# VH-VL binders against Probable D-xylose utilization operon transcriptional repressor (gntR): the designs that were tried, part 12

Target 1, 226 residues: Probable D-xylose utilization operon transcriptional repressor (gntR), of Paenarthrobacter nicotinovorans (Arthrobacter nicotinovorans) (q8gal4)
Amino acid sequence: MDATSKRLTRTTVASQVRDFIVMEIAQGRLPLGAPVREMEIAAQLGTSQTPVREAFRELAALGLLESRIHVGTRVRQLAEKDLVEAVPIRSALEGIAGRLAANNYHKHAEEVRGSFEAMKEVAEGGDRRVFAAASTTFHRSVVRAAENASLLRAWNALGIEVMTILAMASSDIPLDDAAESHRPIVDALEAGDPELAEHALTHHVAAYLPATAHSNGGVDAAVQAS
Short names: E, the ipSAE of ESMFold2; O, the ipSAE of OpenDDE; V2, 0.75 times the mean of E and O plus 0.25 times the DockQ between their complexes.

## First folded at step 1 (VH-VL)

Design tB1 (from tB with heavy chain T99V D101E Y102G E103Y Y104D W105S G106Y D107Y Y108E; framework fv_tarlatamab_arm2)
Fold by ESMFold2-Fast, scan of step 1:
Structure tB1 (fold): chain C 226 residues (1-226), chain A 122 residues (1-122), chain B 109 residues (1-109)
Amino acid sequence: as target 1 above (226 residues)
Amino acid sequence: EVQLVESGGGLVQPGGSLKLSCAASGFTFSDYAMNWVRQAPGKGLEWVARIRSDAYSYATYYADSVKDRFTISRDDSKNTAYLQMNNLKTEDTAVYYCVREGYDSYYEFDYWGQGTLVTVSS
Amino acid sequence: QTVVTQEPSLTVSPGGTVTLTCGSSTGAVTSDYYPNWVQQKPGQAPRGLIGDTSNKHSGTPARFSGSLLGGKAALTLSGVQPEDEAEYYCLLYDSGAWVFGGGTKLTVL
């Protein structure tokens, strides 16, 4: 009868499959670039391929999985070069999102605030890849609050979750500090200040640039926390 | 340190059979598609057969010249790929190479074995 | 059957630049054909150079590059070295089958 048991019984099979795959990626059990097969996931979870197919389509739309003719489905692969190029674009898109979201915040306050608190709870556990997933969920909640479908589609196309997982895996920033670094974003949105929210998002996202951008060109480059 | 070592080649009469083996080491064999490519004496390369990884349900593909006569297979527990060749013809005489193909979007013939000679002669 | 066409032979001077091309009877070659380039020296097994149009294999010298040019796949060598004298094969993927070109014999003077 509590909120937890009610919440669990409302989850669809497809959303459980989605959450499982996200966690497998976050935990490193599905490496970047690894093939992902509907049959294997269905067998692992004891379900049919129908909800797995729906989860795959959803994750592809979110930029975590990628499908190409002749290649099949895989976890998106990102190199340090891709991070260096994508961060300025992400910063601009999230700045726009913050400005718009500040005007709509009352409609989305529970989702944004809830994502922020969830990120803080995950940070206490110390798992950087799990934190990356929670951080991505928070940023997506802000983009969703902008109420601009084109912006959300553009943001999803950048593969933010994979990018964040890579950044956090290479970062030395304490997770408590990483979580708290998002508080100015929430504060600006709650104040309904579009200019402050844009500044908070652009400044925060700029910190995701790899720390080794000028000295190491490898896939394992150290990066600033998201 | 990727290595592919072919074995099982030799002399066989037309209509005969041979089974080639390709022992792989130095990489996670189960993640890669494997190919067989042949080269007749003094001629160019010809693709023969392909087998995908477990992630793609071990899907197999064959050149038209060998369909219904050759069977490609693999045993991931032994890190070995196979080519069963039945009803051999004189035109099947060639050096047979085992070739690794990258997984996901790395569709490339990156590592090749040294080859094993198959001679079909009466 | 798909036919893949390459120049039978090309000659280049040491230090020069040469481009080999790879065409298909089925139409213009695009990245969906996953063009591959393979080098073979006399008496040796073939060696992978380029995969998926322009992806260099580890160990492929910087002077080799892959691209698409005029509806064909292209392999360009800049600053050719004597050891680059070899047969070069292109390989295209079409409808579940890999198809090799006839090979280009590159002579370095």
Scores: ipSAE 0.000, ipTM 0.406, lowest interface PAE 18.3, mean pLDDT 82

Design tB2 (from tB with heavy chain Y102F E103Y Y104G W105E G106Y D107Y Y108A F109M; framework fv_tarlatamab_arm2)
Fold by ESMFold2-Fast, scan of step 1:
Structure tB2 (fold): chain C 226 residues (1-226), chain A 122 residues (1-122), chain B 109 residues (1-109)
Amino acid sequence: as target 1 above (226 residues)
Amino acid sequence: EVQLVESGGGLVQPGGSLKLSCAASGFTFSDYAMNWVRQAPGKGLEWVARIRSDAYSYATYYADSVKDRFTISRDDSKNTAYLQMNNLKTEDTAVYYCTRDFYGEYYAMDYWGQGTLVTVSS
Amino acid sequence: QTVVTQEPSLTVSPGGTVTLTCGSSTGAVTSDYYPNWVQQKPGQAPRGLIGDTSNKHSGTPARFSGSLLGGKAALTLSGVQPEDEAEYYCLLYDSGAWVFGGGTKLTVL
């Protein structure tokens, strides 16, 4: 399905299987690192293995499932090392984005504010997968507001949506609190304050770093890469 | 700490019935699939039945040897799993253990109860 | 229906190293079978040792390790102690059901 089109309502059984597995992961019912077997998902959903195999291939390509010969398929378990490496890079890129976006905000205010309000609305529904998508859309809107194509390409290369889904699956934070935590970012951008926007984004993204990786410096620990 | 306590075993005539209970404590029972495993005197362990969590619609599975005679169930509000055994045969004589098993949990079958003895004799 | 095969008995000296294996009639054992290892001492209830191939139960001594070896699940004991004398069962996952091996009686002499 076209990711930018809202007119298409066509779904396949494979797409429904994919959405089911993503939902199970996001809600914590399929734990990180859990083995996933095609025949069990097929039996559970009352379908054949063909659409399940297609869903598995798609989810492996997205990085939500991990498939290795002789090991089988499992829900990707982000090692603490993966987050310790990725979060500081994301923090740096989004900090730059915030600084630049604050100067351009008047051109992008409706998109940024709209994605923030959409995230709050989705949070009320309680669906963590849909929230992960909405959160990713919000952060992308800020990066887009920076009007720097290289920055957007670099940010897209980090697989932010997949990391957000996996982080939400391991978190019990209330979604309304998660949504509201983005308000300082919007406020700084609306104020046209580049330094405040950079700080709001770096601080917010640093919160995605695992607690065991934080130093006594807190936010300083999150921005130290290797 | 995690505890599983089986009860309900005893002596029964062939063709009779017994209902076993497994009381769980020390963990979030509703997140775990539960198994019944038996061991005949001087023999090895044999898996009997499994019931999954609410997330998997309480799906149940049975060994061929007990299919249509045994029914596994659970009550998450009481942290208890059950095994209803009907039309018992002398071959069902065994110590019956309950074990926890979370689909995708790393430590599947990590904790076992002490077992309850079922003797089917005429 | 899957048949799970283990060595019927093994003997090891105190302080020695021994590896028990667990094979399947359906083919090579992979992590998709969720290989588990349980220990049962005479007159006692079984206790979990290893879950999902190599993950130790919290009470399992450091000398026990789980792995995949040559298309089989493996349980290795390094620096064996006299109290390790027991029956060891592996179990593999098959379509919602668990299947036990026949057990390996480990004698420590």
Scores: ipSAE 0.000, ipTM 0.401, lowest interface PAE 20.3, mean pLDDT 81

Design tB3 (framework fv_tarlatamab_arm2)
Fold by ESMFold2-Fast, scan of step 1:
Structure tB3 (fold): chain C 226 residues (1-226), chain A 121 residues (1-121), chain B 109 residues (1-109)
Amino acid sequence: as target 1 above (226 residues)
Amino acid sequence: EVQLVESGGGLVQPGGSLKLSCAASGFTFSDYAMNWVRQAPGKGLEWVARIRSDAYSYATYYADSVKDRFTISRDDSKNTAYLQMNNLKTEDTAVYYCARWEDSYLYFDYWGQGTLVTVSS
Amino acid sequence: QTVVTQEPSLTVSPGGTVTLTCGSSTGAVTSDYYPNWVQQKPGQAPRGLIGDTSNKHSGTPARFSGSLLGGKAALTLSGVQPEDEAEYYCLLYDSGAWVFGGGTKLTVL
């Protein structure tokens, strides 16, 4: 996220409904795979169904909810297949970002260090949705520090924040530990060591990969590396 | 003194059901995530399920091998965690342990003595 | 499924030093896996020894220590005692699930 996009955003009832649902999912109060009903959300928040429907459409477009016209809306489950497909790509892109960012770190140190400290502060509050946003901001700051426009565009296309929200919802990881797990990345970047930074980011991201995928070198039968 | 005591194990036929209980004492039960871990005769340990505290809305998680057959639950007013086991298979034969998870130190600190479940006809 | 690998068996003399390792099929083990070590003696319930790589339970003897070594979690016993003869299990956290290793049978001769 950049400051220009934040300045242009308006808060609407639909946006507040969206934020509420995202918070409920991230905190585990709205379980993964559970049905989500417009009428129940509207009643809970004291609003009409119109802004709830708009929020549902927005969240379905983001991939947090799944909607089928005959079945209704459900909270998406992050399947093993999704991680098998996405994690190796994210790992590769962020590894490249780390290597490049280490060379330019002095130009971007305030943004990267600031994002890390912000993530640690947010972790103290216990809000998993806010943490997911802070974590995403941190990773994006590293990608920006790489000073490679094509890499940033590719990374932005991966939907990292949604993946992070779903991971937070399905995890009992203490937020302080989640934040602290990023320290090796910051340390490598501060050292200006491209190989260490690539390793730190690749290692950090690869930890999200399920075991069945890793026994095949991080690919499944549909995605062959040769 | 922290204590976890499992009960409810026994002999059951394939396709049958059993409900295990884990009675806790000596600590504020409602603050802790509770887990079930099993061990088949002569085999290693296998994590089965966990239920988080009220602070995490009692979120539940299951190993793939038991998903849709087992249900973990808790009653904080009775300081007790439960494991409802349905559609039992012979491979579910094991000693079932209750274990407490300590979020601050990130470890399983206390375990019960276990209760034996035998699925056989 | 994630496969967690341990040495099936190890032997050490009383007073000696031994290191048990714990590897993952998902890659090099880091602190993000929250490596835990559990001891189990024959006919007894498991008991926790170490969590989050190196955090010792208050009841764990000083001779036990945890670390990361060569892309694996490690449990080291220095000055082994006869009562340390037991099965040792590691478990790693991965994608919302805990996965146990096959266990290491430690024999103290």
Scores: ipSAE 0.000, ipTM 0.383, lowest interface PAE 23.3, mean pLDDT 82

## First folded at step 2 (VH-VL)

Design eW1 (from eB6 with heavy chain D54E; framework fv_erenumab; at its last look DockQ between E and O 0.02; V2 from the best seeds 0.00; counts 0 for: pae E 10.6 > 2, placed apart)
Fold by OpenDDE, look of step 2:
Structure eW1 (fold): chain C 226 residues (1-226), chain A 122 residues (1-122), chain B 110 residues (1-110)
Amino acid sequence: as target 1 above (226 residues)
Amino acid sequence: QVQLVESGGGVVQPGRSLRLSCAASGFTFSDYGMHWVRQAPGKGLEWVAVISYEGSNKYSVDSVKGRFTISRDNSKNTLFLQMNSLRAEDTAVYYCARDQYDEFYSGAFDIWGQGTTVTVSS
Amino acid sequence: QSVLTQPPSVSAAPGQKVTISCSGSSSNIGDNYVSWYQQLPGTAPKLLIYDNNKRPSGIPDRFSGSKSGTSTTLGITGLQTGDEADYYCGTWDYSLSAYVFGGGTKLTVL
């Protein structure tokens, strides 16, 4: 396992806390509007308050949590709406990334392939949080392969890590199948086919919409119209 | 001692480029997000850009997008700001600042450099 | 125009208490931790308050921060001549994907 792949997976304690909280929200253990207590989270995870605060800050920045001094930190009631609205944007950005990456794939092939294989390996472990992280790493590698800094910034601003965790938590798809669902993307990129890559990525992202997003017929219509 | 030292400031004409550097010492540079903040003469603070601890995530203020690029070399403990297509309104003291955390979402800048002056004039 | 709004100036006599307000919106102060910075004349800014109400090491307890809704307040008790400075509030704005400062408040000690 190339030392470079391990660097990309460096999970900070704060990121672990973040992922934990997102999973709790996604699975309904932390309902919308519910208070989230730093000390409780720290105790549950056997960590200090510092990483938890970092996680809270990040999640607040992404609009999943809100913090009020007299009220404490809570899950935002509108967080789901924001995430649903981000999905078509992610789809569009990754589609663009795929198109661009297909032209530059030879420079990034090892990173993309490596992240794909790593994701497959993690899928066997059965941990959805770990899988979500691996998936995010893969998608990031594709966006990086586009060699477009503006695209990468826009993509990062969406909070893809959080989106991916939410998607995985809301899905009943086996992780091995989820991993395999990325193969068309890799194949398209290896083929150097921009149109195929764009299509593969756009459809892939659309397929992993949270179940709650499917009930509002509007996102499917927007993806099909694009 | 924890320290940040900016360099690369100077007087340039509009449309020219300048590269600022910030040398970090006294702490593990690779563990922290880093920011650029500028202050025009007699004006308030303006946030310019941020880069995550590993350099994978970057944001900048709209007024500099497409012109300024933040980057870092963790092996050299150095933060950079590449400034292209400079304008008169870019005239300011430029500070590098350390974020308390590796992620920049909280924006608590606990360490500041002394600043480097950039003057854009005809 | 600054995203966060501060009074341009405040003044008080030594030993008195002063408050500096900072107002924003839900996308910044409402949902994010706020920091306060002190900038003495001719110097770089210094972190004064972080996480709405926490003091870094070395900051005296005369300085306090509070947050309510989409507003935050810096309190300074026992005002000293050395407190004469510019004060800035700052926080992340997730709608802008940017850090934002207030316009700054000049504190004069009479």
Scores: ipSAE 0.007, ipTM 0.525, lowest interface PAE 9.2, mean pLDDT 86
Fold by ESMFold2, look of step 2:
Structure eW1 (fold): chain C 226 residues (1-226), chain A 122 residues (1-122), chain B 110 residues (1-110)
Amino acid sequence: as target 1 above (226 residues)
Amino acid sequence: QVQLVESGGGVVQPGRSLRLSCAASGFTFSDYGMHWVRQAPGKGLEWVAVISYEGSNKYSVDSVKGRFTISRDNSKNTLFLQMNSLRAEDTAVYYCARDQYDEFYSGAFDIWGQGTTVTVSS
Amino acid sequence: QSVLTQPPSVSAAPGQKVTISCSGSSSNIGDNYVSWYQQLPGTAPKLLIYDNNKRPSGIPDRFSGSKSGTSTTLGITGLQTGDEADYYCGTWDYSLSAYVFGGGTKLTVL
């Protein structure tokens, strides 16, 4: 951070740069693995080098950009193999969360329902990055409803928001369909049915798998959820 | 150990061409942005041009656009400045300089060569 | 005229403190990192300060840099006769798509 650390407008510009980069990735205009050059970003946004470098550092710390000293910065490459490996872990954690949350839903209904409705509102806007953040907020609300601090810590360590953003960059699923795919989760929680909630979350997370992972004797299509 | 050595300077008449070279040693050349900076006799520093670590981005000062071209050969650890249509006002010591970063936007020139002298006069 | 403005000269006695100013605009100093360079007579420039206020290895802590708005300042305390040199500020200017130096400041000791 430079001698302008008290500049509120500089912080705001860096946030706008960060959001721009996330949008470019989510919309496919900045491919996974592609170099990200600070001067080109600055030129596109009509800004200086400082807020762009700050945004790059923030995104690298979040794992969305991969920054190597003396080599440069790239969008982190998430191979389909890495996503396939992460899905069973996420599925197991969120399945457990759903089972536990079903018993506690009445205490968390406002948060869970509210985050679901927010995700639907965001889907109407068509912004894939904003949707990925809203989807992550929804899933976190379900994990919080489980009232299990160890589970929440494990879930947080997976980097779900970054994983969701990267998965959405490789998917064409319409956002309103992605949002509606979460409704069975809310319905199961409202019913207070632990087994149904676990199933709904496990099924939903499995939709992240690429088409090749669903094959039982051939290639099947897959739906990439948020 | 870490070193930049310029060559190719000399005395030429206006309108002629020169090609400056900068040989790098003691570091991984392809990790760094590289610059040319000049200094006319008795004057201050004037930035001339930059090239990014992979060679895809280049910028130069307006007074040399269309006449000077910066380039690099990472396989030979060498930076170049092709100088065409030379004018008397191009007379200067020319330094190559390493940017501390692989992108040039930082402007931290941490290694400089000794310079090579270009004199343009009739 | 130089895009970045420095005083042409400053002077002070050994042991004293001196500051050298450098003024620019929002397209250069205001939103970009600043470097300072020292050029001893007859030698190539040397990086003294980078990223506004950081010192490379081997630069003593009596050299300091700071930035406020569109201006930056090099500070030298405990002045020594070996500090007699030309000092330049430098930074990227995104509106010009070019690196820019100040005009330089001659520091005279005694």
Scores: ipSAE 0.007, ipTM 0.471, lowest interface PAE 10.6, mean pLDDT 82
ESMFold2 (binder alone), look of step 2: mean pLDDT 92; pTM 0.954

Design eW2 (from eB1 with heavy chain D54S; framework fv_erenumab; at its last look DockQ between E and O 0.05; V2 from the best seeds 0.00; counts 0 for: pae E 11.6 > 2, placed apart)
Fold by ESMFold2, look of step 2:
Structure eW2 (fold): chain C 226 residues (1-226), chain A 120 residues (1-120), chain B 110 residues (1-110)
Amino acid sequence: as target 1 above (226 residues)
Amino acid sequence: QVQLVESGGGVVQPGRSLRLSCAASGFTFSDYGMHWVRQAPGKGLEWVAVISYSGSNKYSVDSVKGRFTISRDNSKNTLFLQMNSLRAEDTAVYYCAKDEYWEGYYFDYWGQGTTVTVSS
Amino acid sequence: QSVLTQPPSVSAAPGQKVTISCSGSSSNIGDNYVSWYQQLPGTAPKLLIYDNNKRPSGIPDRFSGSKSGTSTTLGITGLQTGDEADYYCGTWDYSLSAYVFGGGTKLTVL
């Protein structure tokens, strides 16, 4: 790595390993609960152990993998049903958050608008997993603007970043379009319109990708999922 | 308590085939990758092949590609090496070696070896 | 001609220290963990060091491993006559999609 690497983010081998594993999980080729072995991943991708271990640690920290002493590492055993069940709950919570946040927006405008602009900037970089983190940060900023600690605690318990990562991995939507789909939320909050903010959040969150939701068993995931 | 026992070695003419077996016990065989390593008389170690825990992925050294096939039967805790088109330079002691579950790429247990001699 | 290069032999007196080098490249030692194996005369190899510098249970701490760049070193202190053996470094090479051993080093305790 040269001196200019700090100004430009380069995709590391570890991040490429991470992205591969996320895609295999999202597409069902690596089933939930299945063992994930360092040697096999390294051999399949033609890479060394070091970036694979780094990717495993990152995915474990995100809750996609879990490691157990003497048993090894597995894809965390989330039932697909758990992810599908979480979408309408998230939609309801964020709808309430939007309604409340519209009344408090002036106190939170810098955080909410700033996170929206950061998400648009990340979208230009083209990294879908970095975008998922930025999207989660945006939604958290809206929930924080509701100024309701119980709501924030409930929202935080849903595993939103994992859900968003899986949705984005299964989607081919251009990231600029994904980022722009959040504008109705910001516009409604800036207008101070609680009903419009609730509708914008509920409508946005209710969309979810069919691959994650079994297509026929969940909320329709058109376009701009979580 | 881990035990690896190779069998199926012998003396054979060039161009013939031989099948090696390795019986495993004392660990959950289906959780581990397995390897074959050989050693020609008076020479060093040469890695031959690996098979993943499920049998889905296999790799082998270039000198045996197309001639040797590694396989496993997890229901019988047995590793195999099918050796076709044998040559004099394949003469060696063949070791069965166990990989480690999480740490991979090293051989924590080895069998006693079985001898393959290719001569006419 | 091995992918990993070791000296063919080393020797030292009982009680002394010896080091055995192993040189490779960025596709093997440079980016992968290295193991060391001991082979006593007439026996199967035994794992001595894994993950560059870790010892399995039962291996005394007078055996040590280290790695720098594309080279690795096995150190043995307090040499005993029972340490006479062949020693091999080994690692995965991802460009070859193969495990590779060094050519081996014969240790003689004089």
Scores: ipSAE 0.007, ipTM 0.476, lowest interface PAE 11.6, mean pLDDT 83
Fold by OpenDDE, look of step 2:
Formats: sequence, structure tokens, C-alpha cells
Structure eW2 (fold): chain C 226 residues (1-226), chain A 120 residues (1-120), chain B 110 residues (1-110)
Amino acid sequence: as target 1 above (226 residues)
Amino acid sequence: QVQLVESGGGVVQPGRSLRLSCAASGFTFSDYGMHWVRQAPGKGLEWVAVISYSGSNKYSVDSVKGRFTISRDNSKNTLFLQMNSLRAEDTAVYYCAKDEYWEGYYFDYWGQGTTVTVSS
Amino acid sequence: QSVLTQPPSVSAAPGQKVTISCSGSSSNIGDNYVSWYQQLPGTAPKLLIYDNNKRPSGIPDRFSGSKSGTSTTLGITGLQTGDEADYYCGTWDYSLSAYVFGGGTKLTVL
């Protein structure tokens, strides 16, 4: 099993719980404002409460869940708004990453190319959650290639895993097409073209906004204006 | 039985760097957040930093921001604290603490601590 | 200066009851659950109370916690010599995005 394949499959139970909950929210099975019960989630997934609690904490930190004393945990009503607000930030950060990575790509080519190929392979399996993870791995490899620790920290703080799952769950794009949409990024990086890389990444992130974000004409205008 | 064992403490000069480690056992390390807490000699407890189970989320106290970095290797069940630009005020026993979450946040297990001394 | 305020010291005779107060604000104790930790001399802290009033396994019922508004109180009944220690309250502060401790209270058994 290729080292890349092992990396894609190595998920914690807590992360799996997180991804499950995010998918439930994205697909409307956990509506905004709805209670999320720790025991029920644990029972559904056949796991203990501990990884569920950790997932709840992470999702609360990312603004998807909220916990109140004596009320419990619920899906935040403003979760979608927060996600929409994060998209232009992600776009900007990955644009910067692309520009920087283009200059240092030769040091990171194997990791970036490998993650791209792994993502294409996963796309054939048809599992959107698995694909989202592979996509995140690819984008992380690009951000790492920028060799900027501050950039990586800022990028990680956005909860890219969650954003990607939400984007994939709300999109009807075939996974093979979604995978292929990353090719311009790889090509730009391989060409060593910082401007092209920045452009490719910025446009890519903007194109994969949740469908709900597209209906509010304001985000497209903001991304195009930047 | 849950065990947390800190290491990497020592005596260093101001401006130098030190890396602390915490080896965890007796529980599924990758399922829990981890914390660093320090205690200066004869002083109270001060929370330093937290890292989520996946490492994706990190928070730290303002006094160490830009100087200290918390990280983890789940494959090795190890928590780290990289301390750069050390100051005399960083002198303390550093504890590794396991995160637990019910309705609130707390530390259910603590290591025995490792001592860091910053002196000229 | 600690975000949470505790008395620096309390003392009582064996068998008596003692209370330790901890006061904060809405962004910490008011909006979150409080935990208490016991630190015996020369040892690492130990969890004593979590979620305002819950006891971990192994903690005797002589220890109790309560919360009201932006304050919390640790109660110890039937004081024993072995209870001589430092006690800390702690909670998450959402305004600081940090965990905060009280300044600690030294309990002396007379």
C-alpha cells in the first residue's frame, strides 16, 4: 500500500465522527438549530461518547455547533453565514500559498503530485467524504509547499476539512470532475509560475462554494473584486 | 491505567530554545485534546496551550504566543511543546494534562511534570 | 494576576467544614462549567470536581462543588490532615480563548 494511501486512510475515530456530523448538517439531516445528542451520535456510529465529545468541541470551535449550559449542543443557526465568510479568506490564503509554493515546488513536487493522484483514485470510489479528505490533503500539501508556518496556521484555523466536506456535500459535481478541477493548480506549480498558481487556487476555491452561498450574489462579487 | 510522562526539561539561558515531550499511554491518545500547564516556583497554575485530537485546532496563552508551539504525533502517542526565545518568566514545572469534555472542559489526568529553568 | 479570584489561604481544624470561593465573570464562570483541582505538596494537580458539582471516581463525598452566577464554591466536610493542599478553580474563558485558573488557595489543617 503506497505511503500516500496509508496517509489518506489514517483517520481518528473522533475525526470520523466529526466528518459524519458535518455531512449530516450539509445534507440537511441535522437542520440548523437542531439538537445534537452525544449518545445518539455514539449509538449511530457504534462508538464511545469520548470521540463524539471531542468532535463536538472541534465543531463548536469552528462555529458549526454551539453548547449552552442546561440546553445541550445544537447546530448553530449562523453556521452557514460563518462558512460563507470564511471562503474569501481561504481563497486569499491559498492564493498566497500558491504563489510561494511555485518558487519552491521542486522540494515538494512528490507530495503535491502524489496527493493529486490519490485524490483522483479516491474519486473513482464515489465516496464524497473520502474524497473531501483527499482534497484537503492535496490543498494542505500546497500550503506546506509555501514553507510559511504562519500561513499554515492561519489556513488550519479555518477548518478546511469541514469546509471541504460541506462544499462536496452541497455540490452535484461528479467526483471525477471535482478531482480534475485541481489539475490547473498542479500544472501552474510544475511550471513554476507564481501568478498562474495564485490565480488557479483562488478561482478553484471560489468555484466550490456551497450552493447556498452562490444564491447570495454578494460572495461572488467580493471574490471577483479581489 | 492512564499515564502521562513529561521529558525535555532542563536549565537554559535566556533566548535559547527547548522542546518538551509528553508520552501518553493507557488511553486512545488520538481521541483526546491535550494541554500544557505550567507552575512557577511557589506560584499558582497557569494554563499554557491546548491542541485538539487531530492537531487542527490550537490555542495558547498570550504570554507565550509567537514563542511557544504545541504539537502532537498521534502515531507515537506523544505531545510536544516547542519553546523558543525563552525568558526568566518561563521558569516553571511544565505539566502535560489530558483533556476531557462533558458539559464543560477539564483535565482529568496530569503528568508529574518536567522542570524548565531559564537563568543567565 | 489570575483571571479568577480565590482567597489566598483558609484554615480549619480536623473534622470541621471549610469552603473555598472562586469568583470570575460572565465570560468564564458565568457561561461555562467550573472544575476544581487539588495539589498536595510536591505533587501534580489532581482533578477534584468537574462540571461545577460532579466528583470523579475515587473522590470522596466530603468534597462538593456549587456554582451561582459568576462564582463557585468548593466545600470540604470532615476535614482531614491529608486535605492540606493547594486548591485551584478553573474554567474556559471564551473572551480570551483560554483556560483560566484561580490564584489558588492554601488550605491548612490546624
Scores: ipSAE 0.005, ipTM 0.514, lowest interface PAE 9.8, mean pLDDT 87
ESMFold2 (binder alone), look of step 2: mean pLDDT 93; pTM 0.953

